# VH-VL binders against UPF0173 metal-dependent hydrolase Caur_2542, part 2

Target 1, 243 residues: UPF0173 metal-dependent hydrolase Caur_2542, of Chloroflexus aurantiacus (a9wi57)
Amino acid sequence: MATLGRNVTITLIGHGTFHLTTPEGRNILIDAWVDGNPVCPEPWKARVRENLAAIFVTHGHFDHIADLVDLARETGATVVCQYDMVPYLEGEGIPAAQLVGFNKGGTVTVADVRATMTTAHHSSTIYENGQIINLGTAAGYVLRFSNGFTVYHTGDTCVTMDMQIIGELYRPDLVILPIGDHFTMDPRQAAYALKLIGAKYAIPEHYGTFPILTGTPEALIEHCREFGVTTEVIALKPGESVS

## First folded at step 4 (VH-VL)

Design k11 (from f05 with heavy chain D31K P109F; framework fv_felzartamab)
Fold by ESMFold2-Fast, scan of step 4:
Structure k11 (fold): chain C 243 residues (1-243), chain A 122 residues (1-122), chain B 107 residues (1-107)
Amino acid sequence: as target 1 above (243 residues)
Amino acid sequence: QVQLVESGGGLVQPGGSLRLSCAASGFTFSKYYMNWVRQAPGKGLEWVSGISSSGSYTYYADSVKGRFTISRDNSKNTLYLQMNSLRAEDTAVYYCAREGRLLYFGELFDYWGQGTLVTVSS
Amino acid sequence: DIELTQPPSVSVAPGQTARISCSGDKLGDKYVYWYQQKPGQAPVLVIYQDNKRPSGIPERFSGSNSGNTATLTISGTQAEDEADYYCQAWDSSTYVVFGGGTKLTVL
């Protein structure tokens, strides 16, 4: 398994949910599908609740926010999300003092992490109690840590030329991107995204959770070779970490 | 407003074939996963097959794999189940069911048709 | 391979609380759905994602799911609630799994 050597620990909780420990020892989540997540390892259901400082939300689909309200209420973590999602989350029971709403292109600082919200080409609408609820537009994040280590989580998205702009402006060291196909990029499209971004490391996500999500890290590596991409693919299993 | 209407059921001999249809209305059919669920007389529900919104991905219960083929025509808002090599144990009411939350990978069946009876007997 | 076990029947007097169980290995780690089926009719979704009600389903229907057992609870049971009830969960190896069903009799 690769080592990052940048004093940031990244753990795949499962599917689209990631746990990160910052250089300062702060714990953060990207998305929040834990308790009902079929691939989340049992020990991590408790561990994500330990000293949780912040949760960054990419979009409002159930497989990204199912445990958001419960985790935020239990831990007191700051919930960082697109502005349009704030009234919904307040209505679901997250205290206003825990909500930090902003939008694409903007940057906020939470848990000593500078977070810039990026575009993602995906939907962010849910169906609840017979109602269609619009939770804004899907987003990704560029997370810049205190030591300059930079992680780009694309969110759920198709490949887009905007990824080249993000790569050039923010120069991420590591990118987290979906490869599952069907709802997001397939491995070939993800390999092309890595060509546009130019990061040293990539962690694939959003695959293998359900049979329909057929993308594999092996296919991603093959297509990286096809496109002349030298990004090192770090294939984490749920519960595995890289530091 | 949402309606699912099955047709094509009937009496067929063992080893025979039937094609079931499900006509959908009142929603954008091309955006939803669709399923077939059957129920033998006096028995419980058994999931048979599912198909993605595009038709590119299909799933089958082990009991029907290799014999049944699920398909859809989004231009006609119609779901199909081609049943070949029918056996007595395939006798059941076949329901067409919509997965109500594609955004949650479509695990719930929020609307069902009235069903169509398939009887496999000599 | 998860298998969902339900009691074959439950009887309750009108106005009393009915509880229908659905058991499976580590079922509390999955979402459970409940369907009501009256004789000669198609099933109707009454609970989704363990404890949520679709619009049009009476408040007396509720659900829970923890450990190995999910429960459908019908408080103040009415004669019209007499039906077969099925639980359902997702399984990665067999996809959609239904329980065997429970016949609820309202006396």
Scores: ipSAE 0.000, ipTM 0.421, lowest interface PAE 15.4, mean pLDDT 88

Design k12 (from f05 with heavy chain R98K E107R; framework fv_felzartamab)
Fold by ESMFold2-Fast, scan of step 4:
Structure k12 (fold): chain C 243 residues (1-243), chain A 122 residues (1-122), chain B 107 residues (1-107)
Amino acid sequence: as target 1 above (243 residues)
Amino acid sequence: QVQLVESGGGLVQPGGSLRLSCAASGFTFSDYYMNWVRQAPGKGLEWVSGISSSGSYTYYADSVKGRFTISRDNSKNTLYLQMNSLRAEDTAVYYCAKEGRLLYFGRLPDYWGQGTLVTVSS
Amino acid sequence: DIELTQPPSVSVAPGQTARISCSGDKLGDKYVYWYQQKPGQAPVLVIYQDNKRPSGIPERFSGSNSGNTATLTISGTQAEDEADYYCQAWDSSTYVVFGGGTKLTVL
């Protein structure tokens, strides 16, 4: 139903993983949970590997990075992540030349996309083989494409007044935000986040993958009405795209 | 190639306990969500419990919550179902089921074992 | 909470098209899976994610899902297709939900 009209295609791969094609035809991922992701459609397992230029990492939890090392090694994609994650990923086998580490407030250009790392109020520590591993702090991204189309991915987060600053400074056209509750915003908090951000479009994510993630796009839409928010909610099923 | 072999079923009295095992081979067990599904004699399929690939998340049907415990040992490629406080209505064939790579957790997989019969009788 | 309703039985002549329905509130917003079970055997997945076939499942099996109803369609039904068929969806409150099953008789 929604048409972006900005020569950018956005596909929900499943849960928190998104595939985007830039105006130049470059393919990028936001987060990397594909092969073991229970909601990823079969055709997209192969398609995400097609001419993959970059992977933008929001934080280090398994449901966001499970396939990161394998995809980066296989495709040669540039991995864009928080600086503190770089030694861990290099240790896991991603070549240093493919790693672009930066931090919140900073901007880098990768695959013709200008990416600014934003704050997210969430954890980014994992437990692996009896070890507690700190992978920095959770982040979101503002991705500005060559034609000025701007996507704000909040990352995994609760609602925060900081989102108003992002909306005012970067004026995103589209926001990708979690609505699953339990580990992230519930639909009501997400609706309030949309009020703060002021974007034209929103794509909800991080819901329905597991029984504990109970938020729904329908609830998000109702709370948007409650708060007088006119953002158009684009509820994608895994494998569906908008362009 | 993929094999799931259930064991541990048998006859047990009401209030008793049984532990079911499912030995997996032909795939990387630690990459997949696993489920237990049961079928009472002459009845339909009923999902019982599910467990994430790491074992960090476990889920139960309301009918078994608090009585059954699902677990896994990825080093042994084995799934377990500990069944306590068994009732006559728990009588069923219990199937071990591997979730497909591209299906939601809690959705049934591309492969099932042959099942093991649990009979709870007085 | 979603409850899936299937007709208890469907009968078709060999070579005719069988249609088995599965109804649930807003089911079209969810992915539906279909399983075939023959007497004394484990279930076999015949359709996943509404309309996709696993490898090894004949082309005569197809699926659709819209609004409140998902449908399993078997074109040119053969004697070996006689079985019980179950639809399945996922629900955040009750998790894995099965329909009651439909016995397909090929006469």
Scores: ipSAE 0.000, ipTM 0.408, lowest interface PAE 17.0, mean pLDDT 87

Design n02 (from f15 with heavy chain I102Y M104F; framework fv_felzartamab)
Fold by ESMFold2-Fast, scan of step 4:
Structure n02 (fold): chain C 243 residues (1-243), chain A 122 residues (1-122), chain B 107 residues (1-107)
Amino acid sequence: as target 1 above (243 residues)
Amino acid sequence: QVQLVESGGGLVQPGGSLRLSCAASGFTFSSYAMNWVRQAPGKGLEWVSGISGSGGSTYYADSVKGRFTISRDNSKNTLYLQMNSLRAEDTAVYYCARGLGYTFIPYAFDIWGQGTLVTVSS
Amino acid sequence: DIELTQPPSVSVAPGQTARISCSGDKLGDKYVYWYQQKPGQAPVLVIYQDSKRPSGIPERFSGSNSGNTATLTISGTQAEDEADYYCQAWDSSNAVVFGGGTKLTVL
């Protein structure tokens, strides 16, 4: 397993949900599928609720927001999301004071993290009570910590040349990106994304949760070799951390 | 509005074959996973098979694996179930059912057809 | 490989609260769905994701799910609620499982 040495702990909760502890000891989540998540380890269901400061939302699909409203209401965490999602979440019972809405290209500071919202090529729609509700457009995040360590979470997306711009402007140390195929990049597309971004480390996600999500870290590593990508792939199992 | 209509049921002898169809209307068919769920006379519900919106992934209950084949023709908005090597235990009303919403929830069923009866007997 | 267990029957007087249980190992870690089926008719989804109601389903229908047991609750039960009720979940092998069903009698 890699060692980051930057006073940031990153834990894969399962599927697309990540828990991070910042250099200043603040706890944050990226996406919020915990209680009904079939691969989330039991101890982490309680642990994600401990001193939770913020939840960053990539998009509105069920497997990314299922526990969002409950976690925000229980913990008082700040919910950071695309502006168009704010009225929906307020309507679902998250107090307006906990909602920080912004949009792609913008930067906000929440807890001890500077977050820039990036583009992601994916849908962001839910189906409730016989109605289709549009929750804006899919996004990713560049999270810059107080010590300069920078994480780029691509969100759910296909590969896009825009990732090269993100790599050049923000110079992320670590990338979190999907490899599951079917709904997101396959391992080969993800390897090409890593070539565009140029980060030192990568953590794959959004694979193996369901049989249809067939991408593997082993395939990602082989395609990184194919493209001459030197990024070190850190394959975390649900509940595993790197720091 | 959203509607699913099954057809192709009937009487067949043990060891025989039947092909069921489900005609979908009122929604973008290719955007939804589709399923077959059956119910033997006087018995409960049993999931039989599921297929992704694109048709690229198929899933089967152990009781029918190797004998039944699920497929779809998105250009005709039609779901199929090819049933081979039929047994008396396959006698049931077969329901066509839509997977829940545009999200990936193929394991829940928001819209059901009225069903078509398959009787395996001589 | 999860198995869902429901009582075969539940009886309530009109206007009283009916409770139908669905038990399975660590079921609270999964989402549960409830279907109503009247004689000669197709099933109708009445609760999805443990506690949410589809459009058109009366407010008297509610659901909960914790530990090993999910519960469908019908407050102020009406004669029209008499039906078979099935719970449903899925496991990580992508297998869909139904409970055996509960016949609700309103008398």
Scores: ipSAE 0.005, ipTM 0.454, lowest interface PAE 14.1, mean pLDDT 88

Design z11 (from z01 with heavy chain G106L; framework fv_ozuriftamab)
Fold by ESMFold2-Fast, scan of step 4:
Structure z11 (fold): chain C 243 residues (1-243), chain A 123 residues (1-123), chain B 106 residues (1-106)
Amino acid sequence: as target 1 above (243 residues)
Amino acid sequence: EVQLVQSGAEVKKPGESLRISCKGSGYSFTSYYMHWVRQAPGQGLEWMGGINPSGGSTGYNQKFKGRVTISADKSISTAYLQWSSLKASDTAMYYCARLGYYDSSLPYYFDYWGQGTLVTVSS
Amino acid sequence: AIQLTQSPSSLSASVGDRVTITCSATQSVSYMHWYLQKPGQSPQLLIYLGSNRASGVPDRFSGSGSGTDFTLKISRVEAEDVGVYYCMQALQTPYTFGQGTKVEIK
């Protein structure tokens, strides 16, 4: 496996959920599908709750927020999300003091991480009580750590030229992006996204959880070769880390 | 291992109240919606309604709205279906079913079902 | 409400036969789910989101279709396949099921 050497540990919990430990030793989560997640390793169901400082939410689909309310209430973690999602989450029982709402283009600092919300071309709703509840628009994040290490999580999205702007403005070291096809980019589109972004490392996600999510890291690597992309693909299995 | 275990069969008279239960285990109870599906004797399946155990929000088939109440107690991972006043026409098998998903942009489906609770209402 | 009509309402097949069940919706539903209720048992998921087999469901079962017309096929029926098959839509409330197709094995 690749070594980052940047005092940040990144663990794939499964599907679209990531656990990161900052240089200061703060634990953060990107999205929150843990307890009901069929690929989450058993030890990580307890471990994700240890000293959890913040949860960054990319969008409102259930496979990204299923455990959000429970984790936030249990741990006291700060929930960082799109502004329009705040009233919904407060209504679900997360105290207002734990909610940090902002929007695309904006930057907030939580758990010693400077987070800029980016756009993602995807829906962001929850189907509840026979109705579609609008939870804003899908987002990604640029997370800049205290030592300058920068992670770009694209969120669930199709490929878009906007990724080139993110690459040029923020110069991410590592990108986390979906390759599952059907609901997100396929591996070939993801390889093209990596060409636009220009990061040194990539961690694929949102594949293999269900039969319909057919993208593979092997296909991603082959299409990176097709496009002359030199990004190193770090294919983490659920429960695996890189640091 | 996901399991939905329902309460036992009930024999009631018209006008009586009743509450039946469905206990989920082997998964995060608040992470999945729980629904109720009815099957009258010799008939097909009919959706009644469901609940999000996290927030407590409910949805009902209009045919049953006001006739039954769906609730959940997340501290014991149990969903309920309740009648304040039973009618003979409520005689049926009642199933609880967990609402499975990939994400909220797609139609959901029932991935696990309870064993059923037979409710007989007669004079 | 979206009504689902199954055809045929019942059929009798011999082991090894190909069985085809259709489900027609009054409106476009994008995806159809299929359930099997074996005698004396709870319904169980067979096919979800049009063509995906549920865990443990044999390859002989397949789902297809789009818009308003959907089909469930059993390529070589076995004795254990006896029961009532239901299609279901969950695109909008109320969620609705077809009336059921009873499959009996000779």
Scores: ipSAE 0.005, ipTM 0.503, lowest interface PAE 10.2, mean pLDDT 90

Design z12 (from z01 with heavy chain G106F, light chain Q92R; framework fv_ozuriftamab)
Fold by ESMFold2-Fast, scan of step 4:
Structure z12 (fold): chain C 243 residues (1-243), chain A 123 residues (1-123), chain B 106 residues (1-106)
Amino acid sequence: as target 1 above (243 residues)
Amino acid sequence: EVQLVQSGAEVKKPGESLRISCKGSGYSFTSYYMHWVRQAPGQGLEWMGGINPSGGSTGYNQKFKGRVTISADKSISTAYLQWSSLKASDTAMYYCARLGYYDSSFPYYFDYWGQGTLVTVSS
Amino acid sequence: AIQLTQSPSSLSASVGDRVTITCSATQSVSYMHWYLQKPGQSPQLLIYLGSNRASGVPDRFSGSGSGTDFTLKISRVEAEDVGVYYCMQALRTPYTFGQGTKVEIK
């Protein structure tokens, strides 16, 4: 598999959950579906809790926040999320001191990482006891590490021309993007997103977890060829890392 | 329309191997996870594990991991639960259950159940 | 593991009575599912994702609750409702069921 050589380790926990270790050795998560995640390797259920400094939340769907409250309470990790999600999470028992709410276009620094919240075209609600609870709007993140290495996690989204703006402004080295189809981009749309973004590396996610999520890294690679995209696709299996 | 049909009752001795089956019909077999739930005589329901028939990936309750093997043959829409060496404590009713999911945004639940396979293990 | 405790463990009701069964979790869960196992039969889904009725389930059945406390209600029990009711969580592995509540008609 590829070597990044940038003192950042990225591990796919499964589906849409990623574990990253910064150049300073800080551990962070992007999204938080671990314990009930059918593809999460058993050892990683304990490992994600070790020295966890922060959790970055892309949106409020169950498959992205199912373990958020428990992990934040157990570890003391800072939860970084869209501003309108803060009252809900505080009501669920995350201490206010652990919540960092901001919004699209803004940048915060947490766990030695500069995080800019980006737009994503997706819903961000949870159904609870017959109620539709609005958890803000779906988002992605541009994470810039202390050594300049930059990761763009698109969040759950369809392809959008806004990705070209994000690519031009932030010049991400690596993009994490969904390819599962049905609820997010299919592999062909994801390949077009990579054309707009222009990153050197891509890690696909949000596929194969459920039978309906039919996108594959092989199809992504084929459509990258179709569009003349030179991005190297790094297909991580759950529990695999790249550094 | 959706049916899960399980194999018939089994009577075994401790140490024997056994494989029981659950055949799905009336739906796309590879589109849903298949799980196994046991019920000891006079007791409640206990989750054992499940399989994604599309890729073959499995998950187990740690209590049963290494004691049973869950597998599936998608060509005949059948899931299996297998023991290499039965114990008297394996005496129970075993149900297969299809894991329904609304979409990737919602937690899952068992929407259809097989009729059960009674396994009796005695000397 | 998340332990689910149901109350009461058993009850006797007359046709037309309101029946209330509670399920308490050792950890907060977002959703609870409810199943009915009639004597000699497989479990069948009654309520999923907290409050949604499964196909064919009469409107006399309802589910509610949040956090650690969930409730299944039968507004007017019928003779056909006899059996053991189970709550279930599938948010974290191992998936767990409550110990069951036996409902009998007087």
Scores: ipSAE 0.005, ipTM 0.503, lowest interface PAE 11.2, mean pLDDT 89

Design z13 (from z01 with heavy chain G106R, light chain S30K; framework fv_ozuriftamab)
Fold by ESMFold2-Fast, scan of step 4:
Formats: C-alpha cells, structure tokens, sequence
Structure z13 (fold): chain C 243 residues (1-243), chain A 123 residues (1-123), chain B 106 residues (1-106)
C-alpha cells in the first residue's frame, strides 16, 4: 500500500465517512455516518469520538449526516458546513458556538486545517415529516494541512470540468472521490476526474455499501489505464488507514 | 411482482443444525439487501441481521452474532439463515425481508416480507 | 441500542373511529417506519420515512412526527385494519421495532 509520509493519517470509516489525524495530532471527520453505518467497524464507533476537533460536512443527505448532531453534541466538535445548513443544525440542537457556516469558493481555518469549499454536482436535501428540506447545494472540500499536504474530497458528484480548476489552483496530493455509480460517478467517470485533477494518490469511496453501488476499485484502475492516468489508487477497506 | 418465498416449517431437537431459505423473485436479487427478522411465540419483531447479495458482506445483531450464519447464493436468488447447534430458545417464526430504499440519501426500510418459516426446537 | 415504546399496547375500536398510535424512541431518530401484521400473516409495510404511504396503502393511514416522538393515525378505521402495528427505526444497528400495538375491531 502507498505511504504518504506527510504526518497525516487517513482512515476510511465506511461508505462516505473519513477520519483524519492532522500533523498536530488533531482528529477530524469528513461527514458523519458511523453508528448506523453497516460497514463501520465496531472499534471505530468509539474511536471517532476520541479528541474529535471538527466535522466537515459535504452535503445534507442522510448517509453523510446521520450521526452529525449526536457526535457534535457529545464531543464539542466544531461543525463546518454550508451556510444554509446552519439554521437547521442549530434547530436540531448543535450550539451556535460550534457551527462554522461558509460557502463555495470560501476558505475557513478549523482545527489547524485550511478548508476551501468546492462545488459538487449533486443534491443536498433531507426528508422530514413528508417535506423536503433544502440544505443548500452539495459541496466538496480542499483541506490544506499545516505542512502543506493537501487533500481534495470531491463530495458526492458527477464528473465536471470544474475539477480541472481545483487541480490547477490547489494541486492536491490526494483526492477522495466516489465510484459507486447510480448516485455518483461510476469508475469510468471517476478515472476521468482523476485525469482532470492530477493528484498523486486517490482513495475511492461511496461503493459497495448498498447493492446498487456497484463500482469497484479494480474497475477504476482499469479505466485509469484507459485514460493514461498515473494516479495511484489506494483501495482502503473500512477501518484501514494510510499515513 | 416481488415475492419472497421461504422454506417450510421445521421441527428439530437441541444440538441439531438447520438451514432455512428465502428465495426472491420478480426483481434483481443482487440490487437489494436481504435481512432476517425473528418473532418468538407471542412476542414482537426482532432484527437478526442481513446480507448484501452482490458482495456477500453481512451484518448481525450482536445478540445473534456467532449463533447464526447468514449467506446467499445469487445464482439461484436465495438467502439463507443457518444454525450449527439449535437451542430450545431458537423456537420462533423467522421472516426474511427485503431492504428497500428510496436512494442512498434516505434511511432504508423493509418493503417486502416472506411468509415466514416456523422453527420449533424441543427435546 | 435505541428502544422504541408504543402507546397504547392495545386498543379496541369501532368501524369509523379515529385511531392514534404513538411511538417514542430513547434517542432522536430522523425517520420512523410503520408495519402492520394481520392475524396469521407476515408484516407488511404501511408507512416509510415518517410519512410516505407504501404502495396500495389507503389514504386513511398517515404518519407524522420528528425527534423522539412519532405518530401513526387511521382517520376512519375499517374492519380489515385489525392486527398488530409496529414502528421501526433503522438509524443505527441493531435495527429495532416497538413492542407492538394490537388493534381490535368491535
């Protein structure tokens, strides 16, 4: 498996949830589906709660925010999300002091990480009591750590030429991107996204959790060859880490 | 239309092994999770676990983990629930239920249920 | 584990009555699903994701609620509605059901 050598540890919790430890030893999550996540390993249900400093939210779908309110309230973690999501989360019981709302194109610094919110072509709603609640639009993140290591999480999305701009402006070292098909990119679209982004490493996600999410890392690697992409695919199983 | 057809009633003695089945038809078998729910005599419903037939991954209620095995054979669209050694407390009606979902952004639910398999374990 | 408690445990209604069943969770759940088990039959889906009626379910059935408290209502109960009603959560494993509410029709 690849070694990053950048004092950042990345762990796939399962599906779309990632745990990262910064060079300073601070723990952060990207999205928050843990307790009810069928692929989350049991030890990690407790571990995500240890010294949790921040949770970065890509969008408002259930499989990305199911445990958000509970984790934020239990740990005191700062919740970083799209601005229009703030009133909803405050209404759900997250103290205003823990909420950092911003929007696409903007950058905030939380837990010693510089986070830029990027666009993602996806929906961002939650369904409650027969009503569709709009939680803004889907987003991704560029996370730049104190030592310059840069991670681009595309969020849930289809492929888009905008990914080339992100690659050129931020030059991410590693990209996290969905390959599940049906609701997000399939492996072939994801391989093309890697061509646009130009990162050294890629971690696929959002596949295998549900039967209809049929994309595989093997198919991603095959299509990377098709497009002449040299990005190294790091296929993590839930609970596995790279550092 | 979607149907889940379960194997017939079983009468067993403690210590015996047993495997019951649930055959899906009228849909793409590998596109839906299959779960098992038990109902002890005169009691309510209790979730046991489920399987993703596409990848074979399983999840269990901790109460039943190690006591039962859930598996599936996608070539014949059939899911299984198996005991290596039955106990009298395993006496119950066992239902298979398909996990339907609107999309990955919404919580999932059981949309279709089998007719049930009655398992009686007595000495 | 999230425990679901239904109220009442049983009720007797006359055709045309309004029936209300409540389900309370030990912690917040986003959505509640409701199932009906008619005598001698397997459970069948009535309501999913809080308020959506399953295919073929009459509009006299409705679901509502949020947080820890959810309600199933039958606006005008019919004789065919006899059975045990169960709420269910799938927010986290183990998935759990309420203890059931037995509805008898006079």
Amino acid sequence: as target 1 above (243 residues)
Amino acid sequence: EVQLVQSGAEVKKPGESLRISCKGSGYSFTSYYMHWVRQAPGQGLEWMGGINPSGGSTGYNQKFKGRVTISADKSISTAYLQWSSLKASDTAMYYCARLGYYDSSRPYYFDYWGQGTLVTVSS
Amino acid sequence: AIQLTQSPSSLSASVGDRVTITCSATQSVKYMHWYLQKPGQSPQLLIYLGSNRASGVPDRFSGSGSGTDFTLKISRVEAEDVGVYYCMQALQTPYTFGQGTKVEIK
Scores: ipSAE 0.013, ipTM 0.555, lowest interface PAE 8.6, mean pLDDT 89

Design z14 (from z01 with heavy chain S104F, light chain Q92R; framework fv_ozuriftamab)
Fold by ESMFold2-Fast, scan of step 4:
Structure z14 (fold): chain C 243 residues (1-243), chain A 123 residues (1-123), chain B 106 residues (1-106)
Amino acid sequence: as target 1 above (243 residues)
Amino acid sequence: EVQLVQSGAEVKKPGESLRISCKGSGYSFTSYYMHWVRQAPGQGLEWMGGINPSGGSTGYNQKFKGRVTISADKSISTAYLQWSSLKASDTAMYYCARLGYYDFSGPYYFDYWGQGTLVTVSS
Amino acid sequence: AIQLTQSPSSLSASVGDRVTITCSATQSVSYMHWYLQKPGQSPQLLIYLGSNRASGVPDRFSGSGSGTDFTLKISRVEAEDVGVYYCMQALRTPYTFGQGTKVEIK
């Protein structure tokens, strides 16, 4: 298992939800599916609520925002999301003062983290009250920490040449990317994405939660070898951390 | 194992109030929307509305809007369908059904159903 | 609202017969779901998203179609298949069901 050595702790909560602790000791989430998440370890259901400073939202699908409103209201955490999602979340009861809306290409600073919203090729809707509600377009994030450590979370996406631009402009140290197939990249597409990005480390996600999500870290590693990719794959189980 | 258990049969007079229930077990109650489907005697299935138990937000079929109230108590994993004033035309079998999903963006379908609550409204 | 019309409204079949039920929508839907309500029971899911068989549903059941026209087929009907079959769309609210097709076995 790799060590980052950068005073940032990254924990896979399960599926697509990540908990990170910054060099300053701030706790943040990327996406928010916790209480109903079948793979989330029981202790982490309470622990994600401890000193939670911010939640970064990649897109509006249920498996990414199911607990968003409840967590934000309970903890007072700042919710960072695509601008078009703000009126919906305010209408659901998150105070406007907790909402930071922006859009792809833009950068905001929250919880001492400099976040740039990136493109992702995916949908971003939720069913609510008998309606299909469009919550903008799917996004990823480049998160730059105070010490220069940089994480690129691709969001839910297919592989795209735009990932090469992100790799060249931001030079991420670590990439978080889906490998589950069916709704996102399969392991082979994900390996090619790592070739485009050029990061030192990768953490796979969005696999194994349901039988249809068949991608595996082992398949990702094999396809990295196929493409000559030297990125080190760090396969975390739910509740495991790297720092 | 997922189960939806509904309250027992009711016999009421026009003008009376009524609340029936649907208790979910074997899954995370707040992770799935709960809906109500009605079946009048000898007739087909008709969607009434549903609720997101996490936030409490509801959606209704226009035919039933303002005539019934859908609610949920997530502390006991129970959804409710309520009438303030019953009519004879409310006589029907009422089912609760969990809204399943193929993926998290939709599309959606009813994957588990309660056993039904028969409501008879007559004088 | 999207109206769903099933054909036929009722049919009688012998064990081993092929049964075909159609469902026509007034507007294009991406997919159709199918439910079976056996006598005295709650509806149960048979087919979701046009062609996917629900867990525990025998392979004699199949769904097909696109746009406005969808079909449910039972390749060799069995006595346990008696009941009322419903198509359903959940693309747009109000969610709607077809009027039902009653299948009786001789």
Scores: ipSAE 0.005, ipTM 0.466, lowest interface PAE 10.1, mean pLDDT 89

